VHH binders against o26223. Designs and how they scored, part 154

Target 1, 191 residues: o26223
Amino acid sequence: MKLLWTSQHIKVTVHIDGKVSKMDVLEAIKTRRSIRKYQDREVPEELIDKILDAAMCGPSAVDERPWHFIVVRNREMLEKIPEVHPYGAMVKDAPVAIIVCCDSSLEKIPGFWVQDCSIASQNILLAAHSLGLGAVWTGVYPLEDRVEGIRRLFSIPEHVIPFSVIPLGYPAENPGTRDLFDPDRIHLEKW

## First folded at step 9 (VHH)

Design x73 (framework vhh_lunsekimig_d3)
Fold by ESMFold2-Fast, scan of step 9:
Structure x73 (fold): chain B 191 residues (1-191), chain A 123 residues (1-123)
Amino acid sequence: as target 1 above (191 residues)
Amino acid sequence: EVQLVESGGGVVQPGGSLRLSCAASGFTFSSYELYWYRQAAGIERELIASITSGDSTWYVDSVKGRFTISRDNSENTMYLQMNSLRAEDTGLYYCAAEYSETFYGSEALFDYWGQGTLVTVSS
């Protein structure tokens, strides 16, 4: 891993010989953090495409894959999100956001779309991190006022449920990694 | 158990300085976003300053340049250095913490709140 930009708050990584030097899957999972401060810098469309490809590669209940994605780059639209999502203030300062949606017409088994969209949302966060970007999952479902507000703001059809809003960009903060391993939550053979 | 305890409040004259401390226990301090709120008489509780787990800071315009927020993860303590105090800075100052990896997020539903410390800028 090679640092291009070094500061107390901003670090980026470079692939060496076209490959990620040391960020394997476990490292990516353990070092990913929610990022709410972004550089004033555009995210290339190719990176968004890679992130969305990863989002669609998760497991899905009965392979229903109900997810649809809205990519929002329009500044006026991003600035309106906090009006319908009270904890979405950081979205207005992000260069782009992805709205993860469920198309209910694609659902094959009731209720599992929540897990499908959760998997897609986490894959977006991990893929963004692996590509040197920062992101944060801001919850929409199951909060009815947020669901309806986002649906109305983005002209989302009645049969489609907005699940999460994920702003992303090049990070302007660098939270450290965490040691969250708790052996008391692991039970061998029985409770 | 889980606690946020504010200290450092008191009575000061205009132009004076105070340093508030918020001591945390019972949770992994370094994984939390930290906030200072102020509640003045007749005014809704207002966010004054914040510091992220990545040390990025924010200030409300009325205190920018006068107040400095900082955190010491080794001591599980957050600070608010208040300089050039004004009568309008009078109020109860509350420490609040929110898990950095929350995807819900709501000021009203912060994981932890302190009891508040009173700052009075008089005469």
Scores: ipSAE 0.459, ipTM 0.694, lowest interface PAE 1.7, mean pLDDT 86

Design x74 (framework vhh_lunsekimig_d3)
Fold by ESMFold2-Fast, scan of step 9:
Structure x74 (fold): chain B 191 residues (1-191), chain A 123 residues (1-123)
Amino acid sequence: as target 1 above (191 residues)
Amino acid sequence: EVQLVESGGGVVQPGGSLRLSCAASGFTFSSYELYWYRQAAGIERELIASITSGDSTWYVDSVKGRFTISRDNSENTMYLQMNSLRAEDTGLYYCAAEYSETFYGSESLFDYWGQGTLVTVSS
């Protein structure tokens, strides 16, 4: 046993914050899978910040960027999501969920907010995967009952539309990879 | 042609066992989440068990410890091993498949459904 000191009499310890993915963009896109089983392990706030930064970097119609995000860590609130989303049962077992919302007051071109929020949702999934996390997109819009249920549950204003609920955590499953390339869906020069 | 075919149903006494099979064809089986649903008389169709493409499983509380779901991607088949059967397990058992990357699911809008196999637990 030996104590180590710096010149300022500070004990040196090794501290590891988060993880850096070694996958390139194509690998991330091709190997990302929906993950619905999570370890009982909290996700650091710095990783959530990185994911949300990536979510806001997508293209947006006329650069309207109407997205807003609610980060939910409260277990009681996560447990209530399946009551208003019939296919969101896995959310109650996740350490955290992100609700992607559209602020309609920021909309410049009618209807394109759906594409904007889809891009943000997919970027969340890809960023989570690249950081060693797993996530799944559970759809809210355009299903009226899910939209109103989520709005009520999280006190979302009438001018804001909840678009998706994305639980995430350290994966407790490994579904493997897929080969979905279909050349019959590619047309050269004309249909 | 996409097809899900359930088999293995029958009549058993309480405490008995049955193994249900769901044979799939016409789609990339390994990319799908697989489900067993039960429809009993006078009761809405309910999810009994599910298995992801990574073999992670879920069970409704009433069958935990008694039922085991599994899949064989080489045979394109999903199984439900049912042990310690009770009268309340009686019903028509349906298999369903849903693309694992779906963000929307409902019993009326699942990608694929089978025709069902009847399980009767009777003394």
Scores: ipSAE 0.315, ipTM 0.654, lowest interface PAE 1.7, mean pLDDT 84

Design x75 (framework vhh_lunsekimig_d3)
Fold by ESMFold2-Fast, scan of step 9:
Formats: C-alpha cells, sequence, structure tokens
Structure x75 (fold): chain B 191 residues (1-191), chain A 123 residues (1-123)
C-alpha cells in the first residue's frame, strides 16, 4: 500500500507495489514510431510528469542540463502553432504538446545544448511510447523563422531557444514496425 | 542532389504484364520506406503499393494478387511486377521514398519523388 514519510515539514508518499513495465528498452526503441493522429482523449498529468522526468534523465554535456519545458494543453494555443510552424498542423489536433527549450544562461560549453535537447526530445518520444502514448518530434531549431515564431507565440525570453515541439496523445494510428539494421554501417576495428 | 528514376513503363494489352523499376541514388536506400503511386488522367494520385525497409508489403485492394512490390538494397532499386493488367491500371506511376522518422517536416510526406513512368493498357 502507500507509506507516508514526513521530513522537514514535507510528506513523501511511496508506492510499495508499483508495477514494472513489461516492454523492455530494446523493444521500446525498436517499436516506437512517430504518431501524428490522436484519439480525442485527455492525457493524465501523471503521465506527462513521468515523461518529463525521463526527459531530464539523459546525459548532458558538463552537466549543464539547459532544458526547460513548456506543457501546452490550451486548445487556443495549440491551434496557433501551425501559423508559425507550417508542418506542425497535427499539433492542433493533439490533446497536449511539449515544447523543449534551451535556457542559454545555463550553457557551460558552446554548442552542446543541441545534443542535450535532442536527447531530451528522444527521451520524451521513448517515454511516451512506453506509457502507451504516441508522439512526434517536429523540428524548430535551427530554422530561425520557426524559432522566432514559437518564441513570440509562447512569450519565450530572448535567452531561451525553442528547440522542438512534440505533440502527444493516445494513438489513433498504429504504423507497422521497421527493420533498419544495416551491417554496412558497422566497421570492425577500423573504418 | 538525390534522385529516383523510374523505368519499365509502356503500352501493353489487357491481361499483359509490365515490370517497373525505380533506381535510387544519393541516399541510404535501405533506411527508407518505398512507395508506388499512380496518377490517372482526371483522378488524384493514389498509393498503389509500399514496401518497408524490412520487406513488409502493402497493396491497395484493386491490385492485390496482380501486383508484387519488391526491393533490392544491394542495387538500390525497387520493383513493381504488374500482371493481369486492366484498362483501369493506365496512369503515370511514381516512386517515392520517405525516411520514416523525419523530424524536419519541410519536405511534406515524402523526402524524394521520381518523375514518373507512363503505363498505358490498351486493347
Amino acid sequence: as target 1 above (191 residues)
Amino acid sequence: EVQLVESGGGVVQPGGSLRLSCAASGFTFSSYELYWYRQAAGIERELIASITSGDSTWYVDSVKGRFTISRDNSENTMYLQMNSLRAEDTGLYYCAAEYSETFYGSEGLFDYWGQGTLVTVSS
């Protein structure tokens, strides 16, 4: 059952009988697909929290962890995204979208924030898939018109760079799995 | 720049056969989903057949059992074997290729298209 801990005025609840996922990591990686069609069904806050927790668990250059996330559920705001991101039309039909941002004031070494935010974006896609959701990464950075459009739409400060927009929801499509293994890309001991 | 080049179109009698080829260059062919589309006069373009990088195939109902899609990754070529051709199969046949997990989005649904090859089924 639940246990309640109290420390420094803070109560912590621990679930003792939590279920482990039956989808192993390799299955999640190999079966994840970009999903652009969603059911008209709300995504619980608990699942978004789990996804964002996973997003922040990726490796980060010199532990700069420059990520910030905007969670968008407001339909009026979602409907405005295609005006500034022409290939983000599916976002307006999603129940929720996550905007991955870089706070440049947290950057410790130039340029590696792109890898940091890419890792966070992929972790969002994998976590969503593992939780029975579908998602798609729609690119923002480095396309300056999209960067500025998203910044203006969401009142993002000048020192923060919007990196990706990731709509997600319960999938209304089930694309097949792929076999992408290409042994010609593997070199033993040297090129 | 990358390209897809279709060949094998022509004029054939009803009940005849044709084999279309789509030769690819300039990209990693084995990492792409591949498609045959048909554009008939006065009719919008439709998907006829597809083949995944893992060789899984799909066909529109009207061609099931008559057409066979295949790919040869060593030759960077996709094929469409067309048997028992009907007048309704007349059209311009396009091959298309899409990296399944693109996040760029500016190229629409497909990363690459061929120019098309004409198939005319006439009695």
Scores: ipSAE 0.214, ipTM 0.587, lowest interface PAE 2.3, mean pLDDT 83

Design x76 (framework vhh_lunsekimig_d3)
Fold by ESMFold2-Fast, scan of step 9:
Structure x76 (fold): chain B 191 residues (1-191), chain A 123 residues (1-123)
Amino acid sequence: as target 1 above (191 residues)
Amino acid sequence: EVQLVESGGGVVQPGGSLRLSCAASGFTFSSYELYWYRQAAGIERELIASITSGDSTWYVDSVKGRFTISRDNSENTMYLQMNSLRAEDTGLYYCAAEYSETFYGSEPTFDYWGQGTLVTVSS
């Protein structure tokens, strides 16, 4: 069935059968790109709050939700991240970074915190993109030198594991959209 | 599986011309954004030119009007035509494809790089 809306100059037809051609979430997923160049412009606290809210809404193994977040705006601290993360040079130029951490005392199922923190990290990237910001996931876990470097730099306790460092800001670059669909990776009924 | 191979570098006098080629294999070339980078002595690696899958082009100001980037999707090859060459254009020229989505980290931030081709502009 369809529902027809009309006014003097606007006529709209709505089909109740799933014929919607564009989906905001699907577009966000497909168009999000890693952004490593940022404008010299502050990110409002309200946008960081929205991003962190989205980060905490992901699925979690046995609902353990072991994630904690450090929000870093201090330029001196941002400038020290490349000293302990060999590929984190862009972080020093970002207005803010989020460090995703696992509090192992909250873990209920061994090892699943990695999936939990991966989900939180990706949700940060997608939420940032949806809000007009750019971000990049710089990996920390499972590289022992990066884990311990970030731990020392931010006074992270022994039972907490830094997982990722995500700088974000208003983008100063615009990489193109990719189309990576590969039907050879889809198997019906069996391998 | 993915390879980028640069060629066409060499020694040329100021005011001369060179054409660089970047031959690509192992991916759907026509869908990808393509880039030329330059590494000069004592200077950070610099993006010189880019071309989108839709043939939109960008150039750094120092080469605008002198360099022309192009692509031939049937031959899986990107080109950089360099005219009116200056001593400051000397450097190792790299082609790159796909702005990198790695979370491991890499420098610079592309998924695929060539090995580079040397351009020397000297009198």
Scores: ipSAE 0.364, ipTM 0.725, lowest interface PAE 1.3, mean pLDDT 83

Design x77 (framework vhh_lunsekimig_d3)
Fold by ESMFold2-Fast, scan of step 9:
Structure x77 (fold): chain B 191 residues (1-191), chain A 123 residues (1-123)
Amino acid sequence: as target 1 above (191 residues)
Amino acid sequence: EVQLVESGGGVVQPGGSLRLSCAASGFTFSSYELYWYRQAAGIERELIASITSGDSTWYVDSVKGRFTISRDNSENTMYLQMNSLRAEDTGLYYCAAEYSETFYGSEPYFDYWGQGTLVTVSS
């Protein structure tokens, strides 16, 4: 393992199993892009565990933490997702997908589970990006047909709501970064 | 103000070629997934080609090897190069755009659609 310095003073670690770079949080947020094309390459279980740990570290309304996660690696199951979720067509090319769910029995404040599960979904995307993986959030809730299709496909109980399906893998595409800063949306002291 | 404007349609003989253009304005083009749809007489609108913001492409089987989709982010334009045209390629060609960071994803709710350009392959 060797440490390399770039002109940006970014430490790059080279390992015999691969190459990794370190990025700060702001860089991760600004450079993360939705990835829909994946290498034919397995994602190690240890990386999935790190991603799920990060998912559960988001803020949660009155600490209700209603999230549950289904990790799908079975190729036959991944191939069935597009039958109930049209945007999930890219899932059949992904080596793994994470389904973010809400256990409604854990809800303490009505409606805030949507924010809780949104935060968990974004943390999955950011954590994946920080680990050299690509991912995309495909919406399930609040689309009733997608919710019921995913529930049926994965035997999800009635009191649990599937929120998002996030395919994930080593990226086989590299979309450029964007400059979205718009100062006209910032108001000082008053509107 | 957001617009997708298709051009390049026309009448061609079988075996001929056409290049369609989809010029975009009013949004950050490089941040969008781009699609070509075809509407033929008596047939529902069909996705024929797509290109992601990362330049990954997809084609329906009937046009593979004959059509090439590309994008030029500096010109805010998507292209469809159509070669070896056949009578069954006749139709209205629509471009559509969907924000790359969208988590909705659904044909009826694409962010933007063009008005279409007519391609007629006649013998």
Scores: ipSAE 0.482, ipTM 0.705, lowest interface PAE 1.8, mean pLDDT 86

Design x78 (framework vhh_lunsekimig_d3)
Fold by ESMFold2-Fast, scan of step 9:
Structure x78 (fold): chain B 191 residues (1-191), chain A 123 residues (1-123)
Amino acid sequence: as target 1 above (191 residues)
Amino acid sequence: EVQLVESGGGVVQPGGSLRLSCAASGFTFSSYELYWYRQAAGIERELIASITSGDSTWYVDSVKGRFTISRDNSENTMYLQMNSLRAEDTGLYYCAAEYSETFYGSEPAFDYWGQGTLVTVSS
């Protein structure tokens, strides 16, 4: 019965002269969960645009910003992803997926593109959550078979590296909240 | 030590029923996606059913309507209720678990696998 997760759970309404809503960042971070079951409902292009705008706002090593994104909505293409990336079966019914890629021609410092694309991937997850959507990060790089499979499937150029595939949609599951704070991992002044 | 232990297999006649259990220890069970795989003689190991940490389920077409997957987080146990069993359901049934917040995201490269329980459907 939990076909819809409330988007209001993670935003704060601020009254200035009128009413504005903003995201509660800490709650968004703490309540975001990987979602692998989606409603049979299309995601509006406007929401994808907002997610991708947020993805591009992350920090980047020497501002190289090597990320490129492929938005996949075509059902036949979505159904082919599990053939080259062995997902859990729960994600193949997503209405849309975003593929995060690195354009290596934009690299300014070797190796940091992995961090750049990780930041973009996490921003996609957080932005989706803030908009009432669910998403899951499925890793591509550094698994060579997945990298080559995704490159071939989506006609990705030789100088571009597929980094992650992120299925997303309106959630059809509601995983519980987690409490992960571990003070034993915090060291004061020294190890 | 992390363990997944399958039980409940046995010999049953066509049309019969069995309930498989997968008992887990050594990890936070409620935070894991759970899977049943089947390995039949001469056939590749295949995913037959899965259940997410949010209790959403999936089944391969050949078992839909006959098998039911469930989980009990208080007992750290996953179940597979198998009804209307057929000769082709014969095989070694494996339990597998994957952390819900993993971004590794590989179906055959799960965090944990069990050792299997044998189901034989014979007439």
Scores: ipSAE 0.479, ipTM 0.721, lowest interface PAE 1.5, mean pLDDT 85

Design x79 (framework vhh_lunsekimig_d3)
Fold by ESMFold2-Fast, scan of step 9:
Structure x79 (fold): chain B 191 residues (1-191), chain A 123 residues (1-123)
Amino acid sequence: as target 1 above (191 residues)
Amino acid sequence: EVQLVESGGGVVQPGGSLRLSCAASGFTFSSYELYWYRQAAGIERELIASITSGDSTWYVDSVKGRFTISRDNSENTMYLQMNSLRAEDTGLYYCAAEYSETFYGSEPSFDYWGQGTLVTVSS
C-alpha cells in the first residue's frame, strides 16, 4: 500500500501563535516526552508527510531500509486498536496513528530490521515533537498476539511485520523535564 | 521494593465527602501516570480518574464535577477528593501507576497496583 500524498506537491507552513521558535536537536531529544492526551484537532497531512520523511532518514543496516508505514485517520479503525493492543487505549482518542512495519522481503541482514524500525519509530517521535505535536510509542513486536492482532486488523501481508503503533496529535498535557544522566554507566577506555 | 498504599476510605452518608490518598515509594513518582480504579461488588474494576505526569486529568462521566484527582510530587502522593457521594460510589478504590516513557505496557496495563481502600456510602 502506498502513501496518498507526496511532500513535493504539498506546501505547509507552521506558525506558533504569531511567534516562531526553533528547537535544536539536543533540546528536542532531552525534552521529548510520551504524550497520551490529545486535543480534538486534526493533524494536517503536510505535517504527517514531514514526519514520515524524517522517519525514512535514519541509518539502516546495509541500507536495507525495510520500513513501511500505515497512516490511520479513520475513527472506527483507531477505536479497534485497543481490542488487539491491550495497552494502547490512548490510540482511540488520537486524531491519527502511524503503524511502523517491516517488509521482510527488503531484509539484507537477518534480525537488524528491528533496529531499523526502532530508529524509524524514534525519528517519528522526535519529528512530531519538533513540529509541536505529541506522540507515544506503543510496542507491537516482539509480542506475537499484538503482531497478529494488528496484522489482521489492517490486512497486513504475512511477509510484513507490524513493529509499533504511534498515536499522535496536538498535546493536551505538558510533562516536565527528566534528569536521567548517570555517570556510573560511563566507563573510560575499559569496563 | 515498590509500593502503592491507599488510605482515607470509610463510611459516609449520601452527600458526604472523603479524600483518598495513594502514597508511593520505591520509584520516581513524578515520571509516572497515575490512576484511580473502583471495584464494586460483582463488577469488574472500572477506571474512574487519571492524572498524567503532565498534570492532565480525566474522569469517567459518573464522577465528573464531583471528584477531583491531584498529585503532589514532593510528597510522592496522589489524591482523590470525593464530594457529593452517592450510594453507587460504594466500592474498593485502587491506585495504579505506569511509567510514562514505557513502550511495552504491562499486564495488567500498569506497572504497579495498590491493595485498595474501602468506601461505603450509606443507603
Scores: ipSAE 0.453, ipTM 0.717, lowest interface PAE 1.4, mean pLDDT 85

Design x8 (framework vhh_lunsekimig_d3)
Fold by ESMFold2-Fast, scan of step 9:
Structure x8 (fold): chain B 191 residues (1-191), chain A 123 residues (1-123)
Amino acid sequence: as target 1 above (191 residues)
Amino acid sequence: EVQLVESGGGVVQPGGSLRLSCAASGFTFSSHELYWYRQAAGIERELIASITSGDSTWYVDSVKGRFTISRDNSENTMYLQMNSLRAEDTGLYYCAAEYSETFYGSEPLFDYWGQGTLVTVSS
């Protein structure tokens, strides 16, 4: 007696211009683009909750899950982000931003929190895309000027490290798909 | 492998028209966003117009209603139709392909630029 189980790719449903389309995981990964222009339209709290739920489902080193999130909707606060992040100009035009943070007190293995927070950041981008939203990851760590600027703006304690600022909203641009597959970067059996 | 070649620049009188072309090779043209940038003396290179793979367009305010961006996916060519040209439209016009995925937080950067085509509006 044999038991064989193989799962097909999981499909997600997104709403695009009133249409419902099905997007599998590979399609979502390949078609997600950074979005830096947003409609003047609020993002419902329920969608933010779904995105953050997905963000917390990533793997983490020794299951330490050190991530914390700040959700910023206050226009005055969003407008101050470009003052401490020189390439964050698009954040002031977004309806909402998520700041991904590491609580260093939750770290179980030194240094892996960077990978944990990178995974959470990418999951935010993919989840937003799957829900018909656009987002962009603006890097904070490891640039100390940006880290301290964001920390001061949002009253982040010293044991917590701001990792990324991710503005998001309904997209006001539609970038095309990139073809980046490079077989010369794949080595079989040995380098 | 990727190449962008601009053409169609020249000298034209105020109120005249020019059509710029950007011929592309080495990538799947129909799936990429495309951009026209202008560099004028004393001014940083600025985005003039963009067109997505879905044919959505954007224009800087100074050219809105006068310039039209379009693409022909069968010919792998992007165009910029420039009408009612003004002296301030004088500059080197560049086409660019692909939108940067950098998380460093920089402005959109392009790996693929053309060499530029010069447009001079003078009497």
Scores: ipSAE 0.327, ipTM 0.708, lowest interface PAE 1.4, mean pLDDT 83

Design x80 (framework vhh_lunsekimig_d3)
Fold by ESMFold2-Fast, scan of step 9:
Structure x80 (fold): chain B 191 residues (1-191), chain A 123 residues (1-123)
Amino acid sequence: as target 1 above (191 residues)
Amino acid sequence: EVQLVESGGGVVQPGGSLRLSCAASGFTFSSYELYWYRQAAGIERELIASITSGDSTWYVDSVKGRFTISRDNSENTMYLQMNSLRAEDTGLYYCAAEYSETFYGSEPGFDYWGQGTLVTVSS
């Protein structure tokens, strides 16, 4: 068993190559990296369900919760993503991708759906990491050609806006840790 | 100041070899995805090879088995070893860098492109 970081009140269980590790929330946030290379290994439906459950638990402006998700496992469909999204070359190696969408009919306050879908996207990345998976957020909105390409490829109706494509799988790369703390970006009491 | 500087281009006969270098400065090299692009006459600029911050590599089909991309984070340099060169490999070779945690854009190295180094394969 490997413990990356623990606290008494915040613990996450991570499955890594059949071994179970416990990861603190702060450790999960600080050690998550974008993963673009995946093992040729299926991701169980139960793990996808846990990831999507976590995605829907984010805060939402006036509780509008406009997010919808498309889970793509079909190899032919995954291999077509590069035709409409240049970052999609990595997706053909991923066993699954999640497309985060906004149903504009659920929007209660204009413009905040972008923040709602960003929160859902980040929760997917963190949940995947906590479960021993790797993932990467590939941007769709607000790039109009990508929005229309993804909409066409997955038969998304006009009132629904594809926001991000998140390929995920068991990682086949291990990027190093980052130290990004910059005290020049912190202002006390005033700018 | 951020810079990417390519070198190692030149004239070589078919079947020959060249090693290109891309020297980087002004940013945390180890945190970037790195790319080699080729611009040939009459053809759009094409991604030919990439290497991630986690050392995963990709190659376009036409160069697989002939070209090898690598990176040296201690020297802030990316390399492209080109073997069994063909006339169609002639072109201007650009390196590019993109932050590994970006979710924006389809153009690797939007922030950082080199000036290019010319490779000419001719008999």
Scores: ipSAE 0.413, ipTM 0.686, lowest interface PAE 1.8, mean pLDDT 85

Design x81 (framework vhh_lunsekimig_d3)
Fold by ESMFold2-Fast, scan of step 9:
Structure x81 (fold): chain B 191 residues (1-191), chain A 123 residues (1-123)
Amino acid sequence: as target 1 above (191 residues)
Amino acid sequence: EVQLVESGGGVVQPGGSLRLSCAASGFTFSSYELYWYRQAAGIERELIASITSGDSTWYVDSVKGRFTISRDNSENTMYLQMNSLRAEDTGLYYCAAEYSETFYGSEPEFDYWGQGTLVTVSS
């Protein structure tokens, strides 16, 4: 509901190209879009650190926190991702990418690492947006060829599973707003 | 219910022009990444041009400067303006759509494909 704001908003301060903007949590969630075009600008390490801090603050099954992250800035390595990931063509133009991985030795409950790593991936997207960056989640797991290709490319051990590749940068595109509210999916008291 | 319908193909002489249209229904068009693919006889289907939901465009080198991709979200239609056509541009042209917020990323195996429209460039 883009025009029906309450007086009780949680405000978030975000930096956009050196300019400070204020955004509440609902606004951040509703305005985040997948960004596939990036400016030719380096992303400061401080911003990557803030994004990864946010990623690790997500809930996990019995606090197993199985996530590990690979930060890729090397141009040659970024340009090789499309060779093993069919939707990775835009990644070669990004200044940085984060690979979200699961260390299976940290898993306490079978299968819940997928939810854990999904939460970490979404937190990366939201944190990037809040900091004036654009990002897109490109799926790796459970697609066997992509998992094997990314594992080989980045020398990932057999007990670690690459889950997603998330290119990030300052956005060079501005997608329109979405209207996704569907009251037919809401059931009161019973199905 | 979900449909992509291509039109505008035909027979044209080298140096001629054609405008292809891809009319969409059954999904929120403005939220989709859109693609034109070409399938020529004996050649694997290839990506010719794409346009993102943010209006960023890409072209394969062989058509840069000759083809222009565009979208009209109010009409739920994508276009490919083809100028200075060459014999090697002959083929079936397909439109394809992928949700912009997908994390699946199924390119080139998209959620939605059209049936194709034939372009023949001959002297």
Scores: ipSAE 0.472, ipTM 0.702, lowest interface PAE 1.9, mean pLDDT 86

Design x82 (framework vhh_lunsekimig_d3)
Fold by ESMFold2-Fast, scan of step 9:
Structure x82 (fold): chain B 191 residues (1-191), chain A 123 residues (1-123)
Amino acid sequence: as target 1 above (191 residues)
Amino acid sequence: EVQLVESGGGVVQPGGSLRLSCAASGFTFSSYELYWYRQAAGIERELIASITSGDSTWYVDSVKGRFTISRDNSENTMYLQMNSLRAEDTGLYYCAAEYSETFYGSEPLYDYWGQGTLVTVSS
């Protein structure tokens, strides 16, 4: 796209490069769906880097940013995740998964790391969608059996808490968009 | 594979009661949000009641206090108990299961509709 400004003395043409994403923020939020079926295609490392950059841009309590990420591409490791996460069957079929973790040594106030890691997880889902990928958040914390299973499988230290497992890939399904706006949940001035 | 089948409709007099059932198969019922919609003549299909996987319920104002939505996860069935029925409650009642954006865990389920069951309130 081009903007053109002219005057008696100056002519300026500004070239507006295309968006990194073809959808705006509201569209991305409204059209993102959990995707559990993936094409048999590798996800480029550049796209994973962009997704993780977006994950780290979320707000955190007192800017503690306690998140760490494990990127799993190894097929044998992906195939073991369903053994410790009963609803993670789709992970074995994904080309890559991201494990969102909290490093408790970075925590400045107790308990808010859950919100921090939730924000990072949602940013991963939105960024993946904006880049043409599909992803799903499979919960780990606060279910102790899942936490300890993932910890053992990936050699995660005791001071680090696995929060979510997010498989990603090029989508092989399209569930469509939802319309969830409910005005009865909006209260003006008071309850 | 995935099916929603409504039953329990019929003809009832004003002030009467009916219980609608929606039998589901082919998905993990307990993880999904479930809905009753009504299609009345000349009116767009409207949401009447909903129930979450955690049993939280919502009702449109016109039926609040008269209708009760419930679910039996062991039987994969959702119900709508309809009391104090009025002429304006006449319509086709559809159940729907929405693809829930759960991070707790569940198999994928797309938006599905049943065939509808007719409720006629007349004297």
Scores: ipSAE 0.329, ipTM 0.693, lowest interface PAE 1.4, mean pLDDT 83

